# Ledger of designs, part 40: VH-VL binders against Protein PLASTID MOVEMENT IMPAIRED 1 (PMI1)

Target 1, 154 residues: Protein PLASTID MOVEMENT IMPAIRED 1 (PMI1), of Arabidopsis thaliana (Mouse-ear cress) (q9c8e6r131to284)
Amino acid sequence: LVRIGMQKLSCLLSVEVVAAQNLPASMNGLRLGVCVRKKETKDGAVQTMPCRVSQGSADFEETLFIKCHVYYSPANGKGSPAKFEARPFLFYLFAVDAKELEFGRHVVDLSELIQESVEKMNYEGARVRQWDMNWGLSGKAKGGELALKLGFQI
Key: E = the ipSAE of ESMFold2; O = the ipSAE of OpenDDE; V2 = 0.75 times the mean of E and O plus 0.25 times the DockQ between their complexes.

## First folded at step 20 (VH-VL; framework fv_bermekimab)

Design y3 (from w2 with light chain A91H; at its last look DockQ between E and O 0.71; V2 from the best seeds 0.00; counts 0 for: pae E 6.7 > 2)
Fold by ESMFold2, look of step 20:
Structure y3 (fold): chain C 154 residues (1-154), chain A 123 residues (1-123), chain B 107 residues (1-107)
Amino acid sequence: as target 1 above (154 residues)
Amino acid sequence: QVQLVESGGGVVQPGRSLRLSCTASGFTFSSYGMHWVRQAPGKGLEWVAVIWYDGSNKYYAESVKGRFTISRDNSKNILFLQMDSLRLEDTAVYYCARDQPWTMFGEYYMDVWGQGTLVTFSS
Amino acid sequence: DIQMTQSPSSVSASVGDRVTITCRASQDINSYLAWYQQKPGKAPKLLIYAASSLQSGVPSRFSGSGSGSDFTLTISSLQPEDFATYYCQQHDNFPLTFGGGTKVEHK
């Protein structure tokens, strides 16, 4: 009932996991995965297939899809834009055979991607649909980066 | 009920100007974006221009950019299309059409259309 | 600009037939596609928006499907009032663009 007066938007979040790069040599041979989930629950979490580190890189080249809903208050035609409820997703790299290792966690709020796409259309006449992310890793992977491309569909 | 009525079409010579009007009734005009769409005789639909509900943004098809100006008067519920430097290829029925209010992703499909007004040229 | 290629240009059909019309965008437009019906001498009428959402007051025999670049309008059982020209229109990117139209005619 918290969402009285809101409409529900069905979305498909797309996550192209490109690579983990510039990894220390001590990580060669590890099998890595990338997990994406809603920040508040592991229900519906998705992850890549394991990818072995070779020469400081794990080249995933895999796209994940997550079905979700985003709630919003409709725009007022007198200039009040639609307001989207936050929809945060948690992203992290993990080692399949050493899950105690932590390499950092990142949060992306899908509602902000949606809002940016709307604003780009309004001010530049073209929607943005892809966000390239390059995140610094921490812990044993410090100095390395996780590269991915985000998108969504309605 | 919701209604859009275009006027101002007629017979002109190339290079001249013409101003089209579209009067709206049955809805809160100032809450909606508005479009012009044209259709040459026996041909398909061609989008011409859009204006936001408050007039703050405007977009044009390349074929009319610099020659046509979309505008609106929200106090009188009227949409305008000023057409300058008219060419023979501008011959068409011109429709005004209502956009939806921004409820999700910026609405750019047209749910209510007028009957159209014809622009042609004398030879 | 996004080109919209609509096929076929025309189709001959009988009352009761299932009719399928296709529309292809020159690039990914997600689900930002609308379908319109136009009868001779009349203004277009919105049928479907966002690829698959049925406009209020439109009969349920009309349906839309597709995403990305390939889209379909289906009339499940053609009625006499459905003989008309149908247009797709992308609403992803300016300039807004229409397909060339598909005329549905009496067989």
Scores: ipSAE 0.102, ipTM 0.704, lowest interface PAE 6.7, mean pLDDT 88
Fold by OpenDDE, look of step 20:
Structure y3 (fold): chain C 154 residues (1-154), chain A 123 residues (1-123), chain B 107 residues (1-107)
Amino acid sequence: as target 1 above (154 residues)
Amino acid sequence: QVQLVESGGGVVQPGRSLRLSCTASGFTFSSYGMHWVRQAPGKGLEWVAVIWYDGSNKYYAESVKGRFTISRDNSKNILFLQMDSLRLEDTAVYYCARDQPWTMFGEYYMDVWGQGTLVTFSS
Amino acid sequence: DIQMTQSPSSVSASVGDRVTITCRASQDINSYLAWYQQKPGKAPKLLIYAASSLQSGVPSRFSGSGSGSDFTLTISSLQPEDFATYYCQQHDNFPLTFGGGTKVEHK
């Protein structure tokens, strides 16, 4: 949390929520949502519109956007990576009408995505534009998976 | 003041080699990546190559890859471009340019340029 | 490779005019776009970086806008010293690539 001497980067995180798939038949008819929030605080949390499970799938096809800041220490030159402060985000599937149900939680650090993109650009000459995420679900949704596509803009 | 001065250009025959130099002053040379950019007479700008501040990494345009070699001597504040197997299409003013410090993410633009050195060909 | 297309290739203008130059990338380059000014017989001069950030020492009449694939350089009120050729350059991926240039000349 010590940010003296650090720079602030404005970032737009994009989360394309594709679908929750391979869900048990027992979940058919449930309305589901996907929530994305900062790990440390629920302030600024965003979520999809409710999507009903049909034939074991909830097709969200919705993109969420989160404006945030990432702090970093600048490097002396290219080839020496900048040091980023962790910016973890929490992702989870929830039932709109049964919020007591838990399907698992996943964490992605935005700073790691940025770092990966920078490193790939520096050492391979090309940026990473998108990260495909497929996460297994737990609880009543065991056997299912949540498909997302992550990106960011600076 | 910050300054870049190119040298080594001239008239050369096709297939021959030429080595360009760029002398830097007024800033900590070893802290900056460096570029070569060329411009054919009456034409636009074409990026040629980049070298990391410590020489640890290099990238080339496809048009010069395998023929040109970018290097640097940080102890002397000099950037080099070794040009082998020269072709008529290599005719251009060659500029050395300073890259930005790594303060942003993938910022590969040039804020300081030399006056350029001309490379032409004879029959 | 990323192709950069500038338009127009040339523009005739008078002092005091608003001049707009467009640069289009063949793919999404986010905000990784720079603008340069070049006068005859001189080296290019950096004007704008990161699509809209004004380089230190550059007059405020210059501005850059855009994101993704379409970008614009604007001179709000053309001055005598602004007659030159302008180039865009993507700094998103290697190889770095420039636009074809736009010559701003006297009407």
Scores: ipSAE 0.446, ipTM 0.812, lowest interface PAE 1.1, mean pLDDT 92
ESMFold2 (binder alone), look of step 20: mean pLDDT 93; pTM 0.951

Design y4 (from w2 with light chain A91Y; at its last look DockQ between E and O 0.60; V2 from the best seeds 0.00; counts 0 for: pae E 4.0 > 2)
Fold by OpenDDE, look of step 22:
Structure y4 (fold): chain C 154 residues (1-154), chain A 123 residues (1-123), chain B 107 residues (1-107)
Amino acid sequence: as target 1 above (154 residues)
Amino acid sequence: QVQLVESGGGVVQPGRSLRLSCTASGFTFSSYGMHWVRQAPGKGLEWVAVIWYDGSNKYYAESVKGRFTISRDNSKNILFLQMDSLRLEDTAVYYCARDQPWTMFGEYYMDVWGQGTLVTFSS
Amino acid sequence: DIQMTQSPSSVSASVGDRVTITCRASQDINSYLAWYQQKPGKAPKLLIYAASSLQSGVPSRFSGSGSGSDFTLTISSLQPEDFATYYCQQYDNFPLTFGGGTKVEHK
């Protein structure tokens, strides 16, 4: 019902998984992966290749892509931003061989990224192309950090 | 029919001022951003300025910033370009052009153009 | 500022020929690229927007392709009315900028 009268946008979310860093020594030797999925469903989830922790770091250096749709209502005029339906994505680090371990979960709303890009273009004259994310980890990985770079294409 | 008609061009002396007008018809003027684009004789197109549908925002080319002022009167369907401190390099046909209606991602291409008005300088 | 470089600056062709014009941006502009046609003494006419979307009323012999920094306008079979100057324009960042133009002339 919410989508009645709304427009559909095809979008490609890009997630450059840089590294998990500053991990405790106790994690050395573990194979880690990063998973990106729509928050509401596991369908279409993507994940990195496993990367082994060495000297407190797992250097993934891998880019993941997810195709999705974003719904929006048209803006009333130039300078008035479109209204987007929330499109949250879930990001989390996992241990390949110990999936019972939890290191924390993070959520990013794609619609907010799109909105920010549009607003910057309209009011600053330049589009946002990339968002650097640095998230603290929890559990066994407490003290560690996950570094990502987000982008999207229309 | 959608139409834009420029006026106000002519022969001017360097350092003087000139005000161009663009009258819009056939569409809801207040719903569209508007551009000025100029073309020197025998040369290519050069973007000059844009103004938001409600005049709330403006951008200028560096070559005219501080000298030119874009404005509009939505009650009269008129776009203006106030040109101060005119220079010989400002010689051109000046076109007004319609921006796209606001879209989600900001589209700044021009689908309707006037026939232009010539600004030149006395020798 | 984003510089747009068109090539060639001019091309001689005959009716029925396939004509290709290229435009290169000084940086990645995604698909925020438009193409215009201008005939002598006339205002420009919009042909393509979003790099590959054909403007309403424009003949299908016109097509646009490309993304990022390299773009192409193609006229599959040149018609007599297609002899004109063509311009690309980026709208990724302000200031908006045009290419230098490509004149399609009679051979």
Scores: ipSAE 0.443, ipTM 0.811, lowest interface PAE 1.2, mean pLDDT 93
Fold by ESMFold2, look of step 22:
Structure y4 (fold): chain C 154 residues (1-154), chain A 123 residues (1-123), chain B 107 residues (1-107)
Amino acid sequence: as target 1 above (154 residues)
Amino acid sequence: QVQLVESGGGVVQPGRSLRLSCTASGFTFSSYGMHWVRQAPGKGLEWVAVIWYDGSNKYYAESVKGRFTISRDNSKNILFLQMDSLRLEDTAVYYCARDQPWTMFGEYYMDVWGQGTLVTFSS
Amino acid sequence: DIQMTQSPSSVSASVGDRVTITCRASQDINSYLAWYQQKPGKAPKLLIYAASSLQSGVPSRFSGSGSGSDFTLTISSLQPEDFATYYCQQYDNFPLTFGGGTKVEHK
């Protein structure tokens, strides 16, 4: 349908889930997980093993891998660069034993990470391989942060 | 037919200059990044330089920075390598090579190569 | 700079043999790796790009594999026209660098 004339780029998204930190004391003892999935579908969603909050922190130290595709229109031979279709992923912290709690949702578009990596190679001669993310949490976790390191492999 | 033809190689004295040319035909030259790659006699391949399709960006191997200049004339389909302050270590066959049409995508591998032109030195 | 180490430096083989050539990068280069074939007195010819993608017009007996820092070029059944020197090249970072080459020669 919407991908007529596009090429498919097979990618492996890597997500190092470092920690949820600066959590309120009311969350101590709670078991947390981090889920990553395509924004438009739950198919292929991955999540961390549960991690218990202690002293305001859940130290996951776990890397998730998601196989996915990014579609693009190739460069047209007239100097126009390749155009990438958006590939948004949804990231969220969740409580295993209290699914009704919401701590905020965060979106990262893999196509933008790929584009940044390409541009850095083109202009600076080296690729970006890691994006450090530190996201503020909301709801019961307000004031806390979720720390991640993202990467991809083609 | 897609083709690259180098010219301008020859025998020079150390410290002198030489200008190599590469004439492209059979494809839209102005849409491709271009490279120079050299090979000393009996040795492996060494990348020398790249220039973007529009000439806006150029990168050089450390061994040639400040001495060599890559350039292009898209109206004539010609790639150039100006080699100044030549050293004995620059002795090689010099190839021009075409990058993929996606040089702006960060793809730096070469699918079409010229026959090469030899640069050597007099005693 | 990213150093590319090829092994072996040479291979003696017969027509019909399976030939395996390895290339190791000094750091993770993802899949930004190409393989070239060069015959004596000729320019290099692109075989493989993106570690495993076969260039148009290249026979299917050639295949590439690997990701990260370890890569392999395989010729499943060596043909007489395959006696040549093979080079890997990384394009993850500038400067672009080639391996030292592997000469595949006739027994």
Scores: ipSAE 0.354, ipTM 0.782, lowest interface PAE 4.0, mean pLDDT 89
ESMFold2, look of step 20: ipSAE 0.318; ipTM 0.759
ESMFold2 (binder alone), look of step 20: mean pLDDT 94; pTM 0.959
OpenDDE, look of step 20: ipSAE 0.272; ipTM 0.771
ESMFold2 (binder alone), look of step 22: mean pLDDT 94; pTM 0.959

Design y5 (from w2 with heavy chain G33A, light chain A91Y; at its last look DockQ between E and O 0.02; V2 from the best seeds 0.00; counts 0 for: pae E 19.4 > 2, placed apart)
Fold by OpenDDE, look of step 20:
Structure y5 (fold): chain C 154 residues (1-154), chain A 123 residues (1-123), chain B 107 residues (1-107)
Amino acid sequence: as target 1 above (154 residues)
Amino acid sequence: QVQLVESGGGVVQPGRSLRLSCTASGFTFSSYAMHWVRQAPGKGLEWVAVIWYDGSNKYYAESVKGRFTISRDNSKNILFLQMDSLRLEDTAVYYCARDQPWTMFGEYYMDVWGQGTLVTFSS
Amino acid sequence: DIQMTQSPSSVSASVGDRVTITCRASQDINSYLAWYQQKPGKAPKLLIYAASSLQSGVPSRFSGSGSGSDFTLTISSLQPEDFATYYCQQYDNFPLTFGGGTKVEHK
């Protein structure tokens, strides 16, 4: 119903998983992974290769790509920017051999990233190309952080 | 029939001023961002300036910044380019062009062009 | 500023030939690229936008491809009315910039 009259945009979401760092010593030796999925469904979920924690860090240095669609209503002239339907993605760190462990979950709405890029272009003359994310971790990984770099391509 | 018609070009002396006009018809002028693009004789296209639909924002090429002023009168469907401190390198056919209103993500390409007006110089 | 480099600057071709024009951006401009056709003494005409989207009314023998920094305009079978100069234009960032142009002329 919401998509009536809306158009579909093909988008490539890029997620550079840099590292999980400042992890407690108790996590040394664990194999970790990072999962990125649409919030509403597990279908199409992608994840990094396992990375072992060493000296409080897991250096993934891996980029994940997710093809997805974003729906939007066309703008009514240049004074009325396009309206995007929310497209939330879920990000979380997990232990490969201990799936019961929870380290927290983070949500990023792709439509908001697109909107921010469009607004910056329209009002500042330049687009946002990359978003650096540094999220605090919870549970056994409390005190640590997950570093990512997000981007998208149309 | 969407149409853009430039006027105001001619022969001018260096250092002088000239005001170009572009009259729009066949569409809701106030709904579109508008551009000026110029082309020196035998050369390629050079973007000059853009103005928002309501004049709230403007961008200029570095080569004309501080000398040229883009403006518009939406009540009359006219786009203007005030050119001050003109230089020999400003010699060109000046085109006004309509920005595509249905572009996504702030896309700025031009779907309608005028036939241009020539600006040249004399001693 | 983003520099757009077109190649070749000119190409001689015959009717029926496949013509390929390349445009390279000095940085990643995603798909924010347009192609224009200009005939002598005439204003430019929009052919392609968003790198690969054909403007309404443009013959299907024209096609655009590419993303990032390398782009291509292809005329699958050159027609007599296609002899002209072609320009690419980026709109990823202000200032907007055009390529140097490619003149398609008779062999």
Scores: ipSAE 0.443, ipTM 0.812, lowest interface PAE 1.3, mean pLDDT 93
Fold by ESMFold2, look of step 20:
Structure y5 (fold): chain C 154 residues (1-154), chain A 123 residues (1-123), chain B 107 residues (1-107)
Amino acid sequence: as target 1 above (154 residues)
Amino acid sequence: QVQLVESGGGVVQPGRSLRLSCTASGFTFSSYAMHWVRQAPGKGLEWVAVIWYDGSNKYYAESVKGRFTISRDNSKNILFLQMDSLRLEDTAVYYCARDQPWTMFGEYYMDVWGQGTLVTFSS
Amino acid sequence: DIQMTQSPSSVSASVGDRVTITCRASQDINSYLAWYQQKPGKAPKLLIYAASSLQSGVPSRFSGSGSGSDFTLTISSLQPEDFATYYCQQYDNFPLTFGGGTKVEHK
């Protein structure tokens, strides 16, 4: 509960789910969704509306928003950098009508995204705020890919 | 009632083989990854192997790799462990255990366990 | 392989006592940790998953905490049925690994 000596940063994680692409023909007609949740708990999952696969693609074009907190130790004047506590999120594609199917899972640690954004703004005068992801899928979807764009707002 | 029942354990000589079975009931067996976990007498738990819900992927502890084969028959709701080239260090109670539903991509902790079947050696 | 170190190896306690068991991973496993209870001659029983989430049907006197590499199982008021051996298990990476166990014994 209490993180003594650390500061709390309120964040809004944005996940633009673009598409699942290059899917095998055997997947045409399936209804797919993308779920994002905190890796640490099963609670608070957010998912897209179902999107049917047509011609090897499910074009979601939907943005998900997840409210969260990230704790950190501030940088000090003696050269110790700011250190953010890990905040991993789990991402996975699923078939809404065939939940036993496995397509792989991916983890992104929001603390690492924040760290990169902080460092580049402090160094280059501009902040990195968007990360384009193109993840290879597994299982029945092997050979396919999931395209999405991540961002956050403080 | 969700249930797992192991069988096929016994007393064997080193270098021999055994095949363990685990019969599942009360749930959709083909929707779950399944594990084998063993416990030597008076010792702690040691994970042995896992098999995906559809048999597509299998992973083994290094201590058994190349000697043990995990498999499943989803039409009969049976999990198997074929144990070849048995060694004295394989002496244990062998448990089969159910993972989580794979719609959550398998969080590898086991909520249902069988009663175990003992594999031991005679001199 | 991720080594899981439990301490203590045994605890002598009385009904009503608060019991604390620790588990340390050899590397950061985030919150991918489960706790099991095992009584002699029985299979393990899942108590806690994701470091702190209580499995359905497990009494609320059991709680888990921690993240990263250091984890704690707490029994707030020991009951007669809680004398058992407790194991932690990481599920961040293969191979899955268990701690060496902590035996909670009658004083």
Scores: ipSAE 0.000, ipTM 0.486, lowest interface PAE 19.4, mean pLDDT 85
ESMFold2 (binder alone), look of step 20: mean pLDDT 93; pTM 0.950

Design y6 (from w2 with heavy chain V50L; at its last fold request DockQ between E and O 0.76; V2 from the best seeds 0.00; counts 0 for: pae E 5.3 > 2)
Fold by ESMFold2, look of step 20:
Structure y6 (fold): chain C 154 residues (1-154), chain A 123 residues (1-123), chain B 107 residues (1-107)
Amino acid sequence: as target 1 above (154 residues)
Amino acid sequence: QVQLVESGGGVVQPGRSLRLSCTASGFTFSSYGMHWVRQAPGKGLEWVALIWYDGSNKYYAESVKGRFTISRDNSKNILFLQMDSLRLEDTAVYYCARDQPWTMFGEYYMDVWGQGTLVTFSS
Amino acid sequence: DIQMTQSPSSVSASVGDRVTITCRASQDINSYLAWYQQKPGKAPKLLIYAASSLQSGVPSRFSGSGSGSDFTLTISSLQPEDFATYYCQQADNFPLTFGGGTKVEHK
């Protein structure tokens, strides 16, 4: 297979969905959700509970957890860090009662978060543990933004 | 067999300098990061310093920063600790240790240790 | 700096006993933790790294568990050669720090 000579790492991706904000007034009253899934498959998809838009905001304040695996090639001494296989996740806002509406899609590769954690330890002596994401929305939600906080555990 | 042997410990006076050596054998020294760890008599372990396999990066405990210098000679398989401006609180057995090579996240563990060399003061 | 608190500071045990030693970090360190064994007059020996990974050549009666800030070393059936002091060490941030040690003594 493509993973010959690589080792398997079990990871827990954490996604704190903070809010969708600055939404147009035409969206007030809609029930929104945020979905996170593996980019290559819908298997393991997780979503928030519905959150109603009020005064241009849907305040989710909900943390999602996604179990996954990341394959890697081990490091060879300090200075030759481990190499991690790409592990992309797809994130999107959706309207529960109006599935035809699309607000954009965003991709985060867990392997890049892991690599940044390794690099910060090596350069700064401390781990980065949280990545704040603030994504512009599109379609009917253009002008709005989706705020998330990402992390992982091993 | 994998082995680390420290030398250069002894009795010193405050404010003086001392250079510790650690000779490595039984493995490819130039492929591994190396640590110094110390242990005051009857006390626990205190990490002192780390040097990367090629000497490109060095890290120090705050208690020794500016006074101690870690270095290595990969052609001779020797790790060094230059200890300047010695203080009474530097009294300890000093161990060299090999960094674990197979970490995934840049974490540091010490998988092979030397026997230690004692640094004390004539008080 | 990350403080590592071990408990108990000592334990009296007999051969065959199950011994459990705990280590608490002052902040979340994920699974970046090692356990070492040290006998009097000897260098420390790595037992466990990454919280639960057994170092090569270490007997399977040793196991580690935990994540976040709370970690445990377990010796399932104490052997005569296991009387020693045990240290945890965090690898999440510099400076690397050790716990204060737990001395396992013959009752």
Scores: ipSAE 0.591, ipTM 0.855, lowest interface PAE 2.0, mean pLDDT 91
Fold by OpenDDE, fold request of step 23:
Structure y6 (fold): chain C 154 residues (1-154), chain A 123 residues (1-123), chain B 107 residues (1-107)
Amino acid sequence: as target 1 above (154 residues)
Amino acid sequence: QVQLVESGGGVVQPGRSLRLSCTASGFTFSSYGMHWVRQAPGKGLEWVALIWYDGSNKYYAESVKGRFTISRDNSKNILFLQMDSLRLEDTAVYYCARDQPWTMFGEYYMDVWGQGTLVTFSS
Amino acid sequence: DIQMTQSPSSVSASVGDRVTITCRASQDINSYLAWYQQKPGKAPKLLIYAASSLQSGVPSRFSGSGSGSDFTLTISSLQPEDFATYYCQQADNFPLTFGGGTKVEHK
């Protein structure tokens, strides 16, 4: 992409992986992991430690961190928000010992989170600190949910 | 030369009203958010209010909500602070300040200040 | 509201000294922090914004550091014109709030 005239913002994305829950009994005993990566590349991907499914749940209770950059065009004063370039991240649950299994993929654009936080600050006087995510799973994990919490620091 | 000049301060009785003005020059006034900040004698700085460049949004300190009104006339390059129901604790030098134009992501800093106007009370 | 606590409230120093002033926020404010200088009978002057960015025209002997809840203003070599009161200010949430100030005075 052409980034002439754009500015670069350093950002730390935090992903608190809480749990995969309400999983079918057929998944009990499987070791699961959660992967977070930039959508465009596997480079810099981070993963949780493996967690075994017990009684339909895998409790990760782990926080992942990803350092990245977001590009933006400066605004012409306040009231005219900065224009951010998309920075999509890919999230997915995987089975450590059965990598052929797919449970679905989810995408979150970090630039949208930043923009939302800025807008809340400007119009409501407070920033958004955390986003709670509850994603439905597919495939063998249909009926289950992946719960995590997103945050960022600039 | 960028400049802010406050006026309208003086001695007032409790419960009365007072209107402060701040005249801007040397920059495009209508492009900047503006602040009021006050300082009681011998005390620290207290943020009072903010108004957006076009007046579309305003914020106030809790201590002045419902009593003070910030406004602006961009055609005349003037910022106002209407102070009603004045209290003894409102005694202070009142500064107008320009919101820094290059801050991003909802950050509010004050890069240009006036010399202030004093508001005091009579018994 | 976010409370900003500065320390020390006053510091005695001599020309040429290294002076350090700290500011602590009651919660995490990331890097949304500014430093101001105020001389007696004068209006405040912006020195540092975004925790560590030097305002245009400010001497390089001034520097800001820190993130989260703990911040520091440093004057590497105090000059005669630097004797003043310094304030931190958070820009994380409304209402905007200032620290109590730190007076840098002659030893």
Scores: ipSAE 0.523, ipTM 0.826, lowest interface PAE 1.0, mean pLDDT 93
ESMFold2 (binder alone), look of step 20: mean pLDDT 93; pTM 0.950
OpenDDE, look of step 20: ipSAE 0.036; ipTM 0.700
ESMFold2, look of step 21: ipSAE 0.184; ipTM 0.736
ESMFold2 (binder alone), look of step 21: mean pLDDT 93; pTM 0.950
OpenDDE, look of step 21: ipSAE 0.014; ipTM 0.582
ESMFold2, fold request of step 23: ipSAE 0.112, 0.183, 0.033; ipTM 0.726, 0.728, 0.709
ESMFold2 (binder alone), fold request of step 23: mean pLDDT 93, 93, 92; pTM 0.949, 0.948, 0.949
OpenDDE, fold request of step 23: ipSAE 0.516, 0.050; ipTM 0.835, 0.690

